VH-VL binders against q8zy40. Designs and how they scored, part 5

Target 1, 190 residues: q8zy40
Amino acid sequence: MIVGVVDYTVGNIGSVLTALKRAGAVPVVVKGVEEAGRVDAVVLPGVGTYEAAYALARQFKEVVLEKPTLAICLGMQLLFESSEEGGGQGLGVFKGRVERIKARKVPNIGWRYTHVVKNSEIIAEGYYYYLHSYGVRWGENEAYTAYIKLEEKYVAAVERGHIIGVQFHPERSGRTGLELIKRFLAVAKR

## First folded at step 2 (VH-VL)

Design c5 (framework fv_recaticimab)
Fold by ESMFold2-Fast, scan of step 2:
Structure c5 (fold): chain C 190 residues (1-190), chain A 122 residues (1-122), chain B 112 residues (1-112)
Amino acid sequence: as target 1 above (190 residues)
Amino acid sequence: QVQLVQSGAEVKKPGASVKVSCKASGYTFTDYYMHWVRQAPGQGLEWMGYINPNSGGTKYHQNFKDRVTMTRDTSISTAYMELSRLRSDDTAVYYCARGEYQLLDWYGMDVWGQGTTVTVSS
Amino acid sequence: DIVMSQSPSSLSASVGDRVTITCKSSQSVLYSSNNKNYLAWYQQKPGKSPKLLIYWASTRESGVPDRFSGSGSGTDFTLTISSLQPEDFATYYCQQYYSTPTFGQGTKLEIK
């Protein structure tokens, strides 16, 4: 299975490429929308700044709507309508706003228990590695699949059809993260 | 071991079509793009397009997009390239080649078929 | 399309010589995000299919002798054969894979 990883030109995507290969995919770097049109699935990685990532990612909105998509950390945040980081707009795939997290310690760094509240073939409940200063507040939304509890609840995963977003870094979450990527590939292959 | 084996030489009249096959073995056929590259007598290499064998998705070079069709049959690990409305300047050796993905990025074409000679003459 | 230009078009050399083949692209094939040059070199002997020698401008393909080396970045690339052997007389092609693949016109290496 050929999986395109969108390169925002601002961050190191090496760990995502390595994790996809370990999960059994054939990862390729995607520099433009035409290349993304030819792959079997796409990954929006969680590296870089919001502004720089948005500038490139906006061209991939239709690809995300049409192909199996795994969006990681910043990638998940790009799928929302807007973000406080840089005062930026998002792709608007999911309704909501990304806000600076309200917690005693920011950034939220480390392993956090991820509570799954809806049936998911991809997101399993357990510990994942987090590294973020911005997030989406938990609330009533049919796409919200999992949360983490800091001093308030924040979205850990969102799903709608073939589009999966996770706030954590599966590529840094050991065996648990690798198994999530494997499940994403299995579902995408259908 | 990985190999690509192509169909035999063809002689066609102008206006006809030709369909070249490329059978893959020794690897997972659906995990690699299959490229088609041609070479006219005494000339250099010219990329024609590729197919993603998993999805059937294709990308053709602008020069060929109105006359070329690339397909595959995953049950026999075989890719096909059909070129229609042949002209004498389509006389060439046609190669299939596997697009390699390794070291976390795409690079080069690492495995090539032996080539299929197509001659277009009256 | 990115246009690839090779020089010289042909070169005569003797066994044991050091030979250099140059390749220029009409635009940069260096992808700044991963700092890699999307440039490959192929060898083709008469009547045979091309063989991949070098990828990422300077990485030697498995099984390729160490007398072959690639160098350069951006738009200017070089293939060097440090001590020419009889089996090295062939045509050499550079190829970019930064965008839609394109090949140089080839450099024919022939015996003196």
Scores: ipSAE 0.006, ipTM 0.537, lowest interface PAE 12.5, mean pLDDT 87

Design c6 (framework fv_recaticimab)
Fold by ESMFold2-Fast, scan of step 2:
Structure c6 (fold): chain C 190 residues (1-190), chain A 121 residues (1-121), chain B 112 residues (1-112)
Amino acid sequence: as target 1 above (190 residues)
Amino acid sequence: QVQLVQSGAEVKKPGASVKVSCKASGYTFTDYYMHWVRQAPGQGLEWMGWINPNSGGTKYAQNFKDRVTMTRDTSISTAYMELSRLRSDDTAVYYCARDQWELDTYGMDVWGQGTTVTVSS
Amino acid sequence: DIVMSQSPSSLSASVGDRVTITCKSSQSVLYSSNNKNYLAWYQQKPGKSPKLLIYWASTRESGVPDRFSGSGSGTDFTLTISSLQPEDFATYYCQQYYSTPTFGQGTKLEIK
């Protein structure tokens, strides 16, 4: 299975490409929407700043709506309506706003238990590696699949149909992250 | 003022189960993860797992995964660790310890006094 | 899992001595993006619970005397007690929290 990784910044997607290869996919770097037409699924990686990533990612909104999508960290945040980091709009796939995490220690760095509150074929409850200064506060929303507890609850995963967003970095989460990527690929093949 | 107080010593036969309690006081119980660590006589420290008292979510060490259950009761600020199918080599002091995770670290800053569990035939 | 190895297993020292204990991890516990080492040190006296001394490899926990210091990065770490006091005779453990927590086997510090 051919998986397109959207390139916001040259060289910063190496760990995602490596993880996809280890999971059994054939990853390709995608810079434009026309290239995305030839892939089976897409990944929005978690690299760069919100504003810079949004400028490139906005052209892929239709691709995200049409193809199996895994959005990682910043990639997940781009799927929401807006963000404090960039002061701008997001893709609006999911309702909600990205805000700076309310905690004495920012960024949120380390392994956090991800509590799953809704059934998912892709997101398994367990620990994953986090590295972020911005997040989406937990609330009542049918797409919100998992949370983490910082000083408040923050969204760890969102799902709607073929679109999966995770706040953590599966490419840095060892076996647990690798298994998540494998499950994403298995579901995407249907 | 911050304290973790554990239940008393237990003597069990092989094949039995033991349930150790850890009562927290002096802080908001649901804001800190609770770890369980054991120490066999004359041996070092062995991490068993942790529980998030807010969600009830748990993470167990691989070698305990099929025998340990960690739970909590938020109404009485108490965490529990149950170990089943006990063997003689489960003889140890069992500790609960509060996670320092508010400081974004997994250092364990407050420890219970320990519960001695002896497994003998 | 990350395996932690301490040396020596035990050592004898006198009050006033400088004592050094080493800890080695089977893989790096340094996270390059934040330049932090996910490593802690504990002290345990006979019949007592462990006490946290140091986290982030070199940050002293509140109330820990300044004669205790931690150093090192990546895979090699050191706990130093600059001038040993009578209350310092104990067993010392290192612990990584880069992944699922694991402890070293301990170093017993005995009176000479």
Scores: ipSAE 0.000, ipTM 0.463, lowest interface PAE 15.8, mean pLDDT 86

Design c7 (framework fv_recaticimab)
Fold by ESMFold2-Fast, scan of step 2:
Structure c7 (fold): chain C 190 residues (1-190), chain A 124 residues (1-124), chain B 112 residues (1-112)
Amino acid sequence: as target 1 above (190 residues)
Amino acid sequence: QVQLVQSGAEVKKPGASVKVSCKASGYTFTDYYMHWVRQAPGQGLEWMGYINPNSGGTKYHQNFKDRVTMTRDTSISTAYMELSRLRSDDTAVYYCARAEDYGSGSFWYGMDVWGQGTTVTVSS
Amino acid sequence: DIVMSQSPSSLSASVGDRVTITCKSSQSVLYSSNNKNYLAWYQQKPGKSPKLLIYWASTRESGVPDRFSGSGSGTDFTLTISSLQPEDFATYYCQQYYSTPTFGQGTKLEIK
């Protein structure tokens, strides 16, 4: 399966490419919508600045809506309606707003237990690696699949059809993250 | 689908050797260590050793190190475990199981995928 | 070798019961540099291969029901099944992977 990783022109996507290869995919770097239209699935990586990522990801909204998509960390945040980071608009795929997290230490760095509240073929409950200063506050929403508990609850995963977003970094979550990527690929192949 | 498929049951006489195969599919064979674990009838699990399919490097438990040889063939994604100078108390089910390296070369996660087992009976 | 000791060797329980199995290592399996316990739990049903339930002492394997939980650190570990189901009657093994892997003797969970 050919998986396009969107290149925001800033940030290192090497770990995402390596994780996809380890999961059995053929990752290719995608810089435009024409390239993304020709791959089997798309990954919005969690690297880069919000400003640069949003400017580029905006062009891929149609692809995200039509192809199996895994959006990681910043990539997940871009799928929401708006963000306090950079005062930007999001793609509006999921309802909600990205806000600065309320936690003892910011950024939220380290392994956090991720509580799954809805049945998911891709997102398994367990520990994943997090590295973020912004997040989506947990609430009633049909797409909210998993949360983490800091001083408040924050969205750890969102899911709707073929679109999955995760706040954590599966490419840095060892075996647990690798298995998530493998499940994403298995579902995407359907 | 990730799967480990082992060779069929063997009946051997004392003093003989047995070679069990374990064919991997559904994942990159060289990304996971392959462990061998045996279980005598009615007994618990006993670790025998592992092979790193990428390097061919092995580590054997001291109880087996003078009689066991673990090898692999990356072209067919198959691992092998050969046990020589068989005794009646080597009668057991022999399992292969994969485990991911934690990134240090010395540590791994639990053994997440297991073969179905190969019954080896050693009798005169 | 690190010796793993499980208790009890067997126990009888009914569907719906909370069951606890303990595992003790002869030396610490906690690696101070990463603060992880190199301990796993497996389930084995008669005639079947072992199935990984828990690794890093408390991390549930993908697809394992949340009624299974692991706890403990260093030398003392516990596997808990919060509400026993018919399919849970099996033998359970702890295993350390801090050094050369060693398994506990197993705890056979039998129907009462």
Scores: ipSAE 0.000, ipTM 0.420, lowest interface PAE 21.6, mean pLDDT 86

Design c8 (framework fv_recaticimab)
Fold by ESMFold2-Fast, scan of step 2:
Structure c8 (fold): chain C 190 residues (1-190), chain A 125 residues (1-125), chain B 112 residues (1-112)
Amino acid sequence: as target 1 above (190 residues)
Amino acid sequence: QVQLVQSGAEVKKPGASVKVSCKASGYTFTDYYMHWVRQAPGQGLEWMGWINPNSGGTKYAQNFKDRVTMTRDTSISTAYMELSRLRSDDTAVYYCARDLSEYSYGPDYYGMDVWGQGTTVTVSS
Amino acid sequence: DIVMSQSPSSLSASVGDRVTITCKSSQSVLYSSNNKNYLAWYQQKPGKSPKLLIYWASTRESGVPDRFSGSGSGTDFTLTISSLQPEDFATYYCQQYYSTPTFGQGTKLEIK
């Protein structure tokens, strides 16, 4: 399967490309909507600042709505309505607002146990690697699939149809992350 | 049922080191910061520091930072506090305590909701 | 460091009495953004570990009897025990967690 990795943050998507190859995909870097239209699935990577990433990612909203999508970290945050990071606007795919997290240390760095509360074919409960200063507070929402517990609960994964967002970095989460990417690819082929 | 079980009493000579253990059960060990607090005989409570069991990151009180080391072993859900270069005024009961994870904004610290039974350390010649 | 001062150092009371213990911080422990006071109260019986009674100045910990209540804001706090019971004779400590944690010196509640 050909998976387009959106390059809205120049030059630092190597671990995502490597993880996709290890999962059995053929990753390609896409810089525009036309290129993204020619792939089987897309990944919104989790690098860069919210404002810079949004400026580029907003052109891919229709692609996200039409194609299997895995959105990672900042990529997941871009799918929400707005962000405190720079007062940014989001794509509005999911309801909610990205806020600076309340945690004993910000950024939230390291392995966190991710609690799955909704049955998912892609998101498995377990430990994943996190690296973020902003997040979405947990609440009652049909799309909210998993949470982590810091000083309060934050969304760890969100899911609606073919669109999957994760706050963690599966490309840095060892075997657990690799298996998540493999499950994403398997579901995307349906 | 959430429980913290500490190692047994220790008697040490001045200049020695002591290592106290705290085994957690009934919850996910890596989800909560672990504090260490001591209490000298007939005195009040004194905070020594905390460890994040997930990352291994630590913060020590200024009075202890040159002599205390906090570690953990996630495979057995156990936290450790080692105090070196012991003096007679280090004679105290040493407690581990789990940080209360409650919704909040602001400082890094919270109340301590679950406490170990304490480990008595006596430093005498 | 925030210094915590408790009064009185000791208090004698009888079963059924209303008991009030006070705690004062050297600076405010109220965080304006969430309007919460970063203050806890603990009970310690001889030979036992401390037990959390109250956090956020007035929130009672699960399993703690409702005769225990906390009040106050900013720098001045009180722990009240209505209708004192035999098992309540203990030493009580306040603790701030607005910054590096510090405890009050304790109030010993004694049988009259």
Scores: ipSAE 0.000, ipTM 0.436, lowest interface PAE 18.3, mean pLDDT 85

Design c9 (framework fv_recaticimab)
Fold by ESMFold2-Fast, scan of step 2:
Structure c9 (fold): chain C 190 residues (1-190), chain A 124 residues (1-124), chain B 112 residues (1-112)
Amino acid sequence: as target 1 above (190 residues)
Amino acid sequence: QVQLVQSGAEVKKPGASVKVSCKASGYTFTDYYMHWVRQAPGQGLEWMGYINPNSGGTKYHQNFKDRVTMTRDTSISTAYMELSRLRSDDTAVYYCARGGDWFGELSDYGMDVWGQGTTVTVSS
Amino acid sequence: DIVMSQSPSSLSASVGDRVTITCKSSQSVLYSSNNKNYLAWYQQKPGKSPKLLIYWASTRESGVPDRFSGSGSGTDFTLTISSLQPEDFATYYCQQYYSTPTFGQGTKLEIK
């Protein structure tokens, strides 16, 4: 299957492209909304600054609402209503605000156990690799699928139909991350 | 062996429609875009559009947008290109080609596999 | 549309000659984020379908002889055949895939 990776023109998407290939997909770099409309699924990668990523990602909101979507790290954060990083708006797919995390060390970097609280065909409980300074505080929300516990609980994964957001980097999470990407592709093919 | 096999030559009157088929074998039909390219006698190559066989999504060149329809049947790994309201200047060899713009195996780059071509002659 | 201008339109050469074909795009086909030029070269023999020779401006397709090489970046590209063989007499096309695909007009490589 052809998977479009949205290029915010900032940051290196090489790890995401490599992980998608290893999972059995054919990744293509997507430069505009018309190109994204023709791929089988889309990935919003987790690289760059919020402000720069939002400026480009906002044109893809309709594509995200219509196609199987995996949003990684910053990509997940763009799906929320707003962010303290850059003081910007988000796409508003999920309710909530992205805020600077409260943790012993910022950024939150390294392997963290991800607790899954709702049944998911894609998100499996276990260790994933995290690298972020901002996050969404855990709370009452039907879309919130998994959390991590720092000094406070933060959203690790969100799901709404065909839209999957993860705070961690599956492309940097070894076999666990590769299996997640494979499950995303399997579900997207249905 | 990866192959694209096209339907046979057609002779049409102006105003008629033509539908060309392209049957894929030797690879997963839904993993590659299918492009359509034509070539008028003694002229160069002209891109007409593509279809994503998995989704059915299409992109047509502006010159053909009002007259071309690209479809596929995944059960028989076959793509179709229908061109309507034919004119004499539509006389050409029509090619299907596997291709796309992605970072996969080497064969994924450019249009790496082409059908043998279908000659369409439009004469009054 | 990005317009591809190819030169020369026709070229006569002998077996063993070095041949250079030029292709110019009306705007850059270099994508800065991945540092790749979205440019391909094709060979077409009379009565046959085109065959991919080069993609990403300089990457040789599997099975294509080493005598074929592509170079250039941005808007100016070159296809070089270092030592012509009899089977190389054909028409050559450049093609961009940075946006809606467009082809050059072709260069016919003829004997003598």
Scores: ipSAE 0.000, ipTM 0.473, lowest interface PAE 15.8, mean pLDDT 86

Design f1 (framework fv_fiztasovimab)
Fold by ESMFold2-Fast, scan of step 2:
Structure f1 (fold): chain C 190 residues (1-190), chain A 124 residues (1-124), chain B 110 residues (1-110)
Amino acid sequence: as target 1 above (190 residues)
Amino acid sequence: QVQLQQWGAGLLKPSETLSLTCAVYGGSFSGYYWGWIRQPPGKGLEWIGEIYHSGSTNSNPSLKSRVTMSVDTSKNQFSLKVSSVTAADTAVYFCARGEYDILTGYWDYYMDVWGKGTTVTVSS
Amino acid sequence: QSVLTQPPSASGTPGQRVSISCSGSSSNIGSNYVYWYQQLPGTAPKLLIFSNNQRPSGVPDRFSGSKSGTSASLAISGLRSEDEADYYCAAWDDSLSGYVFGTGTKVTVL
């Protein structure tokens, strides 16, 4: 399975490419929507600035809506309605706003237990590696998939059909992260 | 200093299920991958698989259909079961701690602490 | 059947240098870190080298690792009698989605 990794032209996507290869995919770097249209699935990586990522990702909105998509960290944040980081709009796939995390220690760095509250074939409850200064506050009346507990609850994962977003970095979460990527590929392939 | 203590049935008959347990002392159980490696008499090392403390597993494809791994976080233990054993499963079985180097963000996975091994013999 | 290939044996006299090769493919050594394990007779393996060329605390600098393309090498300089052991390379294999060990090399100190 060919998986396109969207290149925001900023940031290092090497770990994402390596994790996809280890999961059994054939990753290719895509810089345009025509290229993304030719792959089986897409990944919105968690690297780059919000402004640069949004400027490019908005062009991929139709691809995200039509193809299996795994959005990582910043990629997940781009799926929401808006963000404080860029002061800008998101793709609006999920309700909510990306805000600077309110916690004793920012950025949120390290392994955090991820609580799954909505059934998922891809997102398993357990520990994942986090590295972020912005996040989406947990909404009790929203259909979010998973959360983490800092001083407040923050969204850890969201799902809508073939679109999966995770705040953590599966490509940095050891074998637990690799297994998530393998499940994403298995679901995308059917 | 972290130490691994392992135990389980040493003599099995063909078709039975191998069951081994490994207990972790002197260090944190959480945040690590826990693995199993075996070595048939006079042969090299074969990776069986690994389990993250959360219960997520990854197994050698050639053994996947027969291998089950589990964790008991309350006891700091992890276990291996191999079903439908044959003489080819005769080996010394080692448990090990899988270290993951997160500093570079890349996949640097290796076994830095090993149990002493449990000899398993499959004979009728 | 992706397994890393090593020579079955290597030998030297005290003070000499011995080198052990490990040959793989693009799916393992070519794309991933290489590790080396030392197994003294009757004991469990011990990590000797990680991340291609790094030594754990307590491993003397006589042991060094290197990697080029789809191959790796372990060098033991100033060979000593206590270095007599089996040595295994290892790497993740992308095509198997699993960890693979080399065929092993028995180092004899003459």
Scores: ipSAE 0.000, ipTM 0.470, lowest interface PAE 13.8, mean pLDDT 85

Design f10 (framework fv_fiztasovimab)
Fold by ESMFold2-Fast, scan of step 2:
Structure f10 (fold): chain C 190 residues (1-190), chain A 124 residues (1-124), chain B 110 residues (1-110)
Amino acid sequence: as target 1 above (190 residues)
Amino acid sequence: QVQLQQWGAGLLKPSETLSLTCAVYGGSFSGYYWGWIRQPPGKGLEWIGEIYHSGSTNSNPSLKSRVTMSVDTSKNQFSLKVSSVTAADTAVYFCARGQYYDSSGEFWYYMDVWGKGTTVTVSS
Amino acid sequence: QSVLTQPPSASGTPGQRVSISCSGSSSNIGSNYVYWYQQLPGTAPKLLIFSNNQRPSGVPDRFSGSKSGTSASLAISGLRSEDEADYYCAAWDDSLSGYVFGTGTKVTVL
């Protein structure tokens, strides 16, 4: 399975490419919608600044709506309506706003237990690696699949159909992250 | 300088519950993992587990059924309980600060601050 | 049940170079960073090397680390009497979802 990783032209996507290859995919770097039309699934990586990532990612909204999508960290945040980071607009795939997290230590760095509240074929409960200063506050929403508890609850995963967003970095989450990517690929092949 | 001070019952009988506490001074309790490592007399180090300041835990699978960890954020303390102790639980127990770090896109876990240890002896 | 294997002992005279091996598997050293801890007699362990080959502030450059595949090595150059200690490698293990230590190596300065 050919998986296109969107290159925001900033940040290093090497770990995402490596993780996809380890999971059994054929990863390719994608910078335009024409290239994205040739792949089986899309990954929005979690690297770069919000402004730079949004400027490139906004052209892929229709691809995200049409193809199996895994959005990681910043990639998940881009799927929401807006963000305090950069004061910017998001793609609006999911309702809600990305806010600076309320915690004694920011960024939220390290392994956090991820609580799954809805049945999911892709998102399994357990420890994943986090690295973020912004997040989506937990609330009542049919798409909200998992949360982490800092000083307040924050969205750890969202799902709607073929679109999966995770706040953590599966490409940095050892076996737990690798198995998540494998499950994403298995579901995407259906 | 961050310091860890630890205490607890040092002499136990088989079947009792081991209880140890570690207090954090001179630095932030929040945002770190707090861990426990033990060392039986004349043997190597064994990782017991860790607890995040929010109460989330991860522990050594071989000890998981007997180990409970907790935090008291009002006192900047974390605690370890090991149930149903046997002579095999005789060891020096260390508390430590676990640090997760990112450099050049790579993530790691290590213990950078250690308590001085508490000797625990299980004997009849 | 040993996860990371080290030689039980290593020795040298002052000024010599001593090397300590650490052998693991794809689920630990092969996938994750390696750390080294020094334990002086009667003391708590101290972080000596992190992220395969980096030294914390205050650790002399006589200590160096390396990693290749599923193995790691700690080198102590210009061996000194105060280096007599137990040395442990460590890494996260994906299959155990936990941190594992090596079997330990006692370094004796003759």
Scores: ipSAE 0.000, ipTM 0.458, lowest interface PAE 14.1, mean pLDDT 84

Design f11 (framework fv_fiztasovimab)
Fold by ESMFold2-Fast, scan of step 2:
Structure f11 (fold): chain C 190 residues (1-190), chain A 122 residues (1-122), chain B 110 residues (1-110)
Amino acid sequence: as target 1 above (190 residues)
Amino acid sequence: QVQLQQWGAGLLKPSETLSLTCAVYGGSFSGYYWGWIRQPPGKGLEWIGEIYHSGSTNSNPSLKSRVTMSVDTSKNQFSLKVSSVTAADTAVYFCARGYEWLRLDDYYMDVWGKGTTVTVSS
Amino acid sequence: QSVLTQPPSASGTPGQRVSISCSGSSSNIGSNYVYWYQQLPGTAPKLLIFSNNQRPSGVPDRFSGSKSGTSASLAISGLRSEDEADYYCAAWDDSLSGYVFGTGTKVTVL
């Protein structure tokens, strides 16, 4: 399976490309919507600044709606309606707002236990690696699949059909993250 | 501190199904990968596959069609089944714990069971 | 077939230094950490080296690992009779999406 990784022109996507290859995919770097139209699945990586990432990612909204999508960290945040970081606007795939997290230490860095509250073929409960200063506050929402506990609960994963967003970095979460990517590919191949 | 105890059928005929079980003592079952490695007489080690405590599996592509792995979290046990065995499946089978570090490429087996000899004949 | 190649045997006398090579490719050793396992006769393998050159608690400093490009090496200094064993290198292979072991090296203490 050919998997397109959207290159926001900022940040290093090397770990994402490596993780996809280890999961059995053929990763391809994508900079335009036409290229993304030719791949089997799409990854929105979690690198770069919000403003730069939004400027490029907004052209991929229709691709995200049509193809299996895994959105990582910043990539997940871009799929919400708005953000306090950067330009303030999101793609609006998921309802909600990204805001600066309220925690003793910001950014939230390290391994956090991710609590899964809805049945998922892709998101497994366990420890994943986090690195973020902004997040989506937990609440009642059909798409909200998993959370982490800081001083308040924050969304760790969201799902709607073929669109999967995670706040953590599976490409930096060891074998646990690799298995999540493998499950995403298995579901995407259906 | 963690110990693995393994058992299962030792003698099989061609076409039968191999079944082995491994039990975990002295440590946490959750949060680890649990794997199987085999070694034919006088030969090297071959990785069969692994299972996460949640039931997610990853296996050697050459064996994938014949291999089934499962977990029983209530007993802290995991099991291996290999269907349609032949003489080529004669080996010592080891269970092991997979330990991961911060990077995907930093993964190793840090605790091993003592092995179960499996012979496929006649 | 195994994708990590080791010499089938190596030998030395007590006190000598013995080195075991492990040759791979860009998809395994070239991109990933290398591990070494020791298997004493009639026993299960034991982790000897992880992350190219790190020793688990309890492994003596006589054992050391190194990696360069697509190859790795295990060195045993101050060789002792109890070091007679089979030694296996191992690494994740990106092309196979799986863990691979080397062909193994039998170390004999003369």
Scores: ipSAE 0.000, ipTM 0.450, lowest interface PAE 16.2, mean pLDDT 85

